# VHH binders against o75319, part 40

Target 1, 181 residues: o75319
Amino acid sequence: GNHIPERWKDYLPVGQRMPGTRFIAFKVPLQKSFEKKLAPEECFSPLDLFNKIREQNEELGLIIDLTYTQRYYKPEDLPETVPYLKIFTVGHQVPDDETIFKFKHAVNGFLKENKDNDKLIGVHCTHGLNRTGYLICRYLIDVEGVRPDDAIELFNRCRGHCLERQNYIEDLQNGPIRKNW

## First folded at step 3 (VHH)

Design p32 (framework vhh_h_nbbcii10_fgla)
Fold by OpenDDE, second read of step 4:
Structure p32 (fold): chain B 181 residues (1-181), chain A 125 residues (1-125)
Amino acid sequence: as target 1 above (181 residues)
Amino acid sequence: QVQLVESGGGLVQPGGSLRLSCAASGFTFSEYDTYALGWFRQAPGQGLEAVAAISGSGDYTYYADSVKGRFTISRDNSKNTLYLQMNSLRAEDTAVYYCAAYPDEDSLYGGYDYWGQGTLVTVSS
């Protein structure tokens, strides 16, 4: 139950805010039970997440968790002031239309309710890269009209790591627009 | 060498129940505690949808919102078999159901490691 995700240590804990958006991507924070398997400098807890966000002079307004498990941390580990949304997303395939719609709906709802602030939408999967990057880019492409290559470049630059799965990249670049409602 | 074989599908009326089985050969569930076992489904004209999963350790189960409270995933390591108990079936549950074994963690190395051929579930009055 407390196995460190494969290659989890290889990724930056938190990316940067994506300019022109409210998105920030990060790898999955791990609850305290994982710490005994990590060096102190490798630890990244829910608390550490918020500290790192604060260090960037930002504030999280929503966390979208795309992991297909519940073993990494509990919603109770998060501040009560920050809503938590779980969207179970399998990691090996392009998210289905329902998953994409759920993500878009959540983002649009947040933006509608948070027009008066600049709080961020934090999105993560296990590594905060492939599933996270796909859905963020899918939103930018489908909803904001951003060119696919621009969206991908922006995400990669801000996350500090590049999307790695070709099926995700190909779908973003050449796949159809998904419905927004 | 590795084979997953689904069974238990068929025609059922709305509100009915089915129990799907996935028998694994050449692959021992208990030896792969870092793998998740899951059920997926594909309805006509729809994409593949994750339905339920159980962690390699068996400590955690996951369900799609659409099946929560109605479906139950379980496994029997002694029989090397995965199960999906489906209750209160609806027309929208009509699909081909697939059994899969895959890393319990986000992996960059390929897709799902093992799939079955699927079993058809039809919910109709």
Scores: ipSAE 0.014, ipTM 0.348, lowest interface PAE 7.8, mean pLDDT 89
Fold by ESMFold2-Fast, scan of step 3:
Structure p32 (fold): chain B 181 residues (1-181), chain A 125 residues (1-125)
Amino acid sequence: as target 1 above (181 residues)
Amino acid sequence: QVQLVESGGGLVQPGGSLRLSCAASGFTFSEYDTYALGWFRQAPGQGLEAVAAISGSGDYTYYADSVKGRFTISRDNSKNTLYLQMNSLRAEDTAVYYCAAYPDEDSLYGGYDYWGQGTLVTVSS
């Protein structure tokens, strides 16, 4: 269906690159069939995503889609030059260890293949906030050794919105480091 | 009004099996095509726990670690019915089970879309 996700309009379309990392977070792009329900200034299509990234003088090298649906846009709506990875991630609950491992593996693989460029890993769920922020912060904490509060602050500042789900925040601050290899 | 009605709960001995059903009224699964559906449970004195989810197509499933290998989620979109096959039941599975159309947003204000009053599963000898 063509229903606009609940509260989708309340969030900024694209955050800023997280300094010192290759991450950029955004809300889900909506394919053109959704535009009949949106004012021109509310539209955020896959094309609009790439235009906004370019306006920041950045370039996407990978999109990781964490939504548990395929209704919002199709991989074919993206440029052929940008890899797309779907990691079906159920909302509301802290992502399980298998999901965390898949995310870490995808990020590590991208970084290895793109060490000679500055392309970004774009990560989104529906709002680009809770699942997105959790997995990015989990990566920074577990793999890069960033302090939990510093990772959360960095994500919140760059996304322009604070992580909302207390169970996600609690797991990042006090949960175990996941050793996934 | 959109409504989901759970059935199939009851008293079972440890090691037993139950099949839960969730019937939709006021909408069809195809009207909300691509909506994920799931099962949640609330044990006495505990918070709400996600048990299993299934994508709109039925091709992708999620299971909580506590139920992997024992529970199977399935859906029949032509019958507007969601199922949970529960095998090798344990005392820890005692809970009220709710079915929900799983919202694909996880914002604080979105919440879970629960309908019905749930169905009680008691695992006891």
Scores: ipSAE 0.183, ipTM 0.559, lowest interface PAE 4.2, mean pLDDT 85

Design p33 (framework vhh_h_nbbcii10_fgla)
Fold by ESMFold2-Fast, scan of step 3:
Structure p33 (fold): chain B 181 residues (1-181), chain A 124 residues (1-124)
Amino acid sequence: as target 1 above (181 residues)
Amino acid sequence: QVQLVESGGGLVQPGGSLRLSCAASGFTFSEYDTYALGWFRQAPGQGLEAVAAISGSGDYTYYADSVKGRFTISRDNSKNTLYLQMNSLRAEDTAVYYCAAYPDEDSLYGYDYWGQGTLVTVSS
């Protein structure tokens, strides 16, 4: 249904670009039908997302949607010029290796195709925090060789909220490197 | 398999009280503290009405205007149980009461888990 996801209002709509990367994280946009349940200052539609990105002098080149539902908005609600990729991930558990590999392949493919521009990869789950932060940090650690604590700090600072799930943090800090890219 | 089982319904006189319980099996509330939980009711010949809901954290509660100040929703993650304390019951509260649970972070089907319902009859 059209119920607002729990705690969705507690999070900033859009973070800042993570310096040295092409990543920007945000919470899930909610289509127009949800606006009847929101005050004007709480609204964050797909249109609002693109306006906020533009306000930062950035441009989206890809959206990766990590939610396990299609109820929040439809790909048709996005500008035709921005590719949309759905990777179904369940919350609370660390994403499995297949999901991690899909994310890495999508990011690597985007970067190869977009060598001549500075467009961003927008990544979101429901809150733009736990699944989103995990997969971005996992990419930075495994592919870019960033130290785990540095990746986590960078994500937390740019998102404006700290990763909340201890199992995700533990896996990032002490888990195995996944070398499937 | 995942199940929600309601209990505590029955016949009560106007002005009386009942406490409904919803026991979950097949998953634990403490594993998924963001599971939102709620109570719905359906009176004879009427549609389904949301009564009360509680967030996974327990910090946020919702109540329908018809029950505000009379009903209290609570959860006990250690007992894997959701409660609805119903006070000052009125004839209009007569309905089958359903427990529902869904993941806060994306449900496969929305309210994925529904109980079978428990009948509450408020009559003299």
Scores: ipSAE 0.021, ipTM 0.258, lowest interface PAE 5.6, mean pLDDT 85

Design p34 (framework vhh_h_nbbcii10_fgla)
Fold by ESMFold2-Fast, scan of step 3:
Structure p34 (fold): chain B 181 residues (1-181), chain A 127 residues (1-127)
Amino acid sequence: as target 1 above (181 residues)
Amino acid sequence: QVQLVESGGGLVQPGGSLRLSCAASGFTFSEYDTYALGWFRQAPGQGLEAVAAISGSGDYTYYADSVKGRFTISRDNSKNTLYLQMNSLRAEDTAVYYCAAYPDEDSLYSGSGYDYWGQGTLVTVSS
């Protein structure tokens, strides 16, 4: 369907790069067919995403799409030079170990192949908040050794919105480290 | 009036198999081709847990760790039906099983009023 996701307009389109990392988070871009339901200033297409990243003097090298749908935009709407990875991640539930492993593997692979540049890993779910924030923070905690509260604070500050789901926050703070890097 | 109706539950011995079905009425899966569909269960005295989910295309699936390798989710949009094939059943799989569909794929429980939830079918695994 062509319905705007619930509360999508409530969130900033794109956050800032998380300092000390290659991560940037944003809400899902919406293809041209959604624009008839949006005012010009509310539009956030794949093209708008790349324009906003450029405005920050940053460059995307990978997009990781965590939505559980293909209705929002097509990979073909993205520049062919930017790799796109889909990791179907169910909302409301803490992502399972297989999903966490896929995310870590994708990030580690990108970093290994991009040692000689400063390109960013763009991560989004529908709002660019709960699933996105969880997986980025999980990576920082499990792989980079960042303290949970520090990872969460960094994400919240750079995204411009705080993680909302208590179960996600509790798992990050008190849950086990996933050793499947 | 939108409704999801589960069927196929029953009594089975440990190691047995069952196939659950979820039939939609008041809407069609072709209206929700890109929307997630899933199975949830509630065991006696426990909270609701997600079991499996499937993307609109049917190409991507999620399974809870407790059922991986034993359960298979599938959908047939032309028949307006969602399936859960359950193999190698265990006593711990005893629960009421529910199916769900939602117009916003970011959440299987995104809110009341546009999430669709079935009435449940009981699965009892016992000798």
Scores: ipSAE 0.026, ipTM 0.414, lowest interface PAE 5.8, mean pLDDT 84

Design p35 (framework vhh_h_nbbcii10_fgla)
Fold by ESMFold2-Fast, scan of step 3:
Structure p35 (fold): chain B 181 residues (1-181), chain A 126 residues (1-126)
Amino acid sequence: as target 1 above (181 residues)
Amino acid sequence: QVQLVESGGGLVQPGGSLRLSCAASGFTFSEYDTYALGWFRQAPGQGLEAVAAISGSGDYTYYADSVKGRFTISRDNSKNTLYLQMNSLRAEDTAVYYCAAWPDEDSYYSPGYDYWGQGTLVTVSS
């Protein structure tokens, strides 16, 4: 079954760059085989992703894919100039410390290697909302010292949709800071 | 329509091994499925804890820190069955183990897509 992810059509394809950061969030791009089930205006392929980023006068330097599947698109559908990192993250549960550590290291490494440019880190899960928002906010809170409520508000505003999972929000607001995992 | 049935639980001594099976009926596992498959457990008086998960392709796995290196998750799509091989069992692994199938999607609402088994008891004691 090559089915469209549940509620995928309900979300904006791409958010806006989060000011003061290198992050931009989006929903999962769907490869050409999914287009049979989509109206032309609903299509959001890897190519469409890059076109929409360019329309915002931004450029991707890294894609971090948090989905727990490889069926939506293939890394080879992306431009070879943009690194792709897969971090398999189970939905519904708060990401574990190893996942948080991998995400933080990938972001820190990108920022160190991209000091001389303004390229963005694109982050997505299926909807570009809960897992995506959690890990971006966790990074801002733990590494950059942003207040939890400010991180969440910034993500919600720039993504155009609010984090939906109460367990994720609760962990961001009241959970421990994950240091040196 | 959809049912997940766990088996293979029982009493085992510390350091022992068990293999849990989860047979699915009413739907078919597929490498192109959006569904992640996994094992959760609930110890007496505790909340539900994720143990292990496996992607639709079977190529990628997740393990909780408490079980890494001891447990192995696998799936056989031809038999429509999910497995959990549990080695080096500890007293703290005592729990009811649940098989689950859930979409990769982070949807907050979707009746009928979150499937759970009835659970199988694993007791680790001398």
Scores: ipSAE 0.021, ipTM 0.376, lowest interface PAE 5.3, mean pLDDT 85

Design p36 (framework vhh_h_nbbcii10_fgla)
Fold by ESMFold2-Fast, scan of step 3:
Structure p36 (fold): chain B 181 residues (1-181), chain A 126 residues (1-126)
Amino acid sequence: as target 1 above (181 residues)
Amino acid sequence: QVQLVESGGGLVQPGGSLRLSCAASGFTFSEYDTYALGWFRQAPGQGLEAVAAISGSGDYTYYADSVKGRFTISRDNSKNTLYLQMNSLRAEDTAVYYCAALPDEDSYYRSEYDYWGQGTLVTVSS
């Protein structure tokens, strides 16, 4: 449907680049068909996403879409020069080990192919917060060796909103490292 | 009136199989092809657990670690029906099973999801 996602308006459209990483998080862009339900200042289309990234003097090299739907925007609404990867994740539940592996593989592949530039990996779910924050923090903890509390603090500060789901936070702080993935 | 109605639950012995169905009435799956559909369960004294989900196209599925390799989710949009094939059932699978249309949001409460069924009881016991 053409319904605005629940609580979508409560969140900032796009965060800041996470220093020391190639990550930037944002909420799901909504294609133009949603704009009749939004005030002008609430609009956040795929075009608006790229304009906001450019205004931060950053450039996207990959978008990872973590939503479990395809109703919000089409990959064709994105510039053809920016790869788009869909990793279907269900909200409310901590992503499973296979999903975590797919995310890590995509990030590692991007970094290997983009070692000679400073392009960013843009990551979003519906709100750009819980699933997005979990997977980014899980990568930083498991692959980069960042302390869980430091990863969470960095994400919260740069996203401009704190991770809300206690099960996600608990898994990041006390859960097992997925080294085999 | 929009309704999701689960059926197919019952008593089964460990190692057995059941197929659950979720029939939509008051709407058609073609109107909700953009929605993912899923199965949730609630065991006695426990919280709600996501079991499996399937995308609108049917091309992408999710399974909880506890059921991977044993359960298969599928949908038939022409019949307005969602299925859960449950194989190699264990006592731990005993629960009320619910189907729901997923809003694709990190929601805290069951009431925040678009539509929920009444549930069907599955009891795995010797």
Scores: ipSAE 0.047, ipTM 0.444, lowest interface PAE 5.2, mean pLDDT 85

Design p37 (framework vhh_h_nbbcii10_fgla)
Fold by ESMFold2-Fast, scan of step 3:
Structure p37 (fold): chain B 181 residues (1-181), chain A 126 residues (1-126)
Amino acid sequence: as target 1 above (181 residues)
Amino acid sequence: QVQLVESGGGLVQPGGSLRLSCAASGFTFSEYDTYALGWFRQAPGQGLEAVAAISGSGDYTYYADSVKGRFTISRDNSKNTLYLQMNSLRAEDTAVYYCAAYGDEDSWYSGAYDYWGQGTLVTVSS
């Protein structure tokens, strides 16, 4: 149901654009039916997401939703001009190679189609932290050649919260590069 | 069709033990499509309470303060089955016990579960 995700209120709604990239991370927006359980200043609807992105003088060109559920909001709650991609990921475990491949393919496709603009790729899971941070960092390491510690530090700084899951951090630092050709 | 089916409930005396099982069909507990799994209960005249939960990997467990040290949650991914071993049972453990599955594991021990069983009654009395 309409239960607020645990610890969701503990996280900043939207991070800042990661400099040198097209990524911006945020926690899951909650549709209007959740608002009865939230104070006005705690609300973070799909509309609130786009207002906060605009306040940073940024524009979303793609949303990648990494949650394993569809209960938080519907794609129809988003502007029809912004593509939405669902990649189902379970929490706690490091995303598998197929999931990593899907994420990289979506990012590469977006960048190729949007080389003439500066639109952002918005990425979220429930908290916009562990699954989100893992896949963004994995992309930067594997595709952009960023050093693992630099990718993690960049994500943590821009998101305003540090990656919490040690297994995710260890895979980023010491795991194999996934060459998804 | 996703289904969770509980078994193992019944009448037991205070201080006794019961083992609950939850069999899943319509999805698998494999690493690729693993869900966080939990046990919830509803005592007479009370709301739904989270009892125990286990992460998809099995590496993390949650227990309510009321059951810590007495109950053990475990899963067998090869058998698509979740277990709850209940020891040192008390009259206040009397409830309908539900198993539940949740794929969005960042909130895995709270009540945001996607699939639910029909429940099995546990009565602790003598």
Scores: ipSAE 0.065, ipTM 0.401, lowest interface PAE 3.8, mean pLDDT 87

Design p38 (framework vhh_h_nbbcii10_fgla)
Fold by ESMFold2-Fast, scan of step 3:
Structure p38 (fold): chain B 181 residues (1-181), chain A 126 residues (1-126)
Amino acid sequence: as target 1 above (181 residues)
Amino acid sequence: QVQLVESGGGLVQPGGSLRLSCAASGFTFSEYDTYALGWFRQAPGQGLEAVAAISGSGDYTYYADSVKGRFTISRDNSKNTLYLQMNSLRAEDTAVYYCATYPDEDAYYTGGFDYWGQGTLVTVSS
């Protein structure tokens, strides 16, 4: 059960902090058991994640895991000081309103608790691209009033890869604003 | 290698029930080492349709709108087996049913499922 996810090696491990926000996106970290199938320079463990964030002079305050599986790493592989939140999302489909609301509530709660620091919200799915980019952009559009094209461009630039799923892009550009109340 | 083998298909009358099974080998169903699993179907002359998915723990499930309220996905981790309980069957449910790891990669590629079985035929007719 330790097969490397399809195309996982094609993506940069960690993007840059999105300026003007508390978001940083990355691909899923893989626990030690996956390292037998990876060259040393391809390894990206939970420890490697935190080292790369530190190299950018940033600090994680929350990890939101959007994958539909627990096989890649255990929450216990993360530092005890960093909260971990799992939101199960299926790939290929635009996340439903319940999922969008859960994501927004988690982000808003973190920001209220962390108003006196500059810690980041780390968000990932398998590649840290489509589900991750959709939910971050949806938050920026619906809560922060960012123009859809500007949110997408900001995410793409900071992640270092462009959002790939056309149905996600279409929903962000032309879909309704989701209000939580 | 990971292998999934489907069984339990057959001929059923409209309104009837069937339970499909999918036996897994080459991996464990433990929460931290389990693939998300799903059921897919292909009706005669049509493309693949996702039917249902279940998380590694079994606590989170997903259903296509066409089957919500009629089908139930479940897993028995001690037997390494995935199930699909199909109730209130309709003629439109006629298809070959496949089990596969549910794709957790959200790429633009179509057909991103790993099929390890030949499928099991379900025919709903009078």
Scores: ipSAE 0.180, ipTM 0.524, lowest interface PAE 4.1, mean pLDDT 85
Fold by OpenDDE, second read of step 4:
Structure p38 (fold): chain B 181 residues (1-181), chain A 126 residues (1-126)
Amino acid sequence: as target 1 above (181 residues)
Amino acid sequence: QVQLVESGGGLVQPGGSLRLSCAASGFTFSEYDTYALGWFRQAPGQGLEAVAAISGSGDYTYYADSVKGRFTISRDNSKNTLYLQMNSLRAEDTAVYYCATYPDEDAYYTGGFDYWGQGTLVTVSS
């Protein structure tokens, strides 16, 4: 169905590119059927996503969808030139090692294949905040060697919203490094 | 696939307490993306009335004015079960109580339920 996610309207639709990275985070775009339940200014479709990215003079090279549902939009709603990857990620709890690995693997694969361009990795969950922020930060920490607090600060600043869930923050700050393969 | 099964209803005296349970299957509370989980009721000869809801994240609770301060909604993610603790029950609380998922705030108030159960009867009488 066309159900508006909880608090979806409260978050900025698209963040900013994270400096020094290829990451950009955004909230889940909603297909046209959801527009009936939204004010025009609240609408954020897959098309709107790409328009907003272009407005930032950026280009998406990959979309990683971390939502646990498929009802928000269809891969067919995206340009054929932009790969779409679904990683079903459970909400509210720290992603398991398998999920983390899948994310890292996808990112590394993209970077390997896209060395000749500056296209972005777009990552979203429902709000593009907690799951999204955790996995991006986990990558920066585990793979790029970024200090946890720096990763979190960078994400928060670029997303325009701060990670909210303490278990995510705690794991990022004090949790173990996860294997990269 | 999704199923909600209410239980815990029964006959109780005014001023008494009752705890309803809603066992959910076909989805998990922590994984299923919905606006809220909640309870609505239908009294004899009356329309549907929203009673209480808890947000998908569990961070927020909503109560009808008629039950505020008397009813408490909670959930146990480990059991995938929703609860409604009803205290200080009144005759006017007599109704069939249904567990439901709500896709948005409007649905909670208008009865636009995504999924709902078979209901459990609560009778408050001396």
Scores: ipSAE 0.015, ipTM 0.371, lowest interface PAE 7.2, mean pLDDT 91

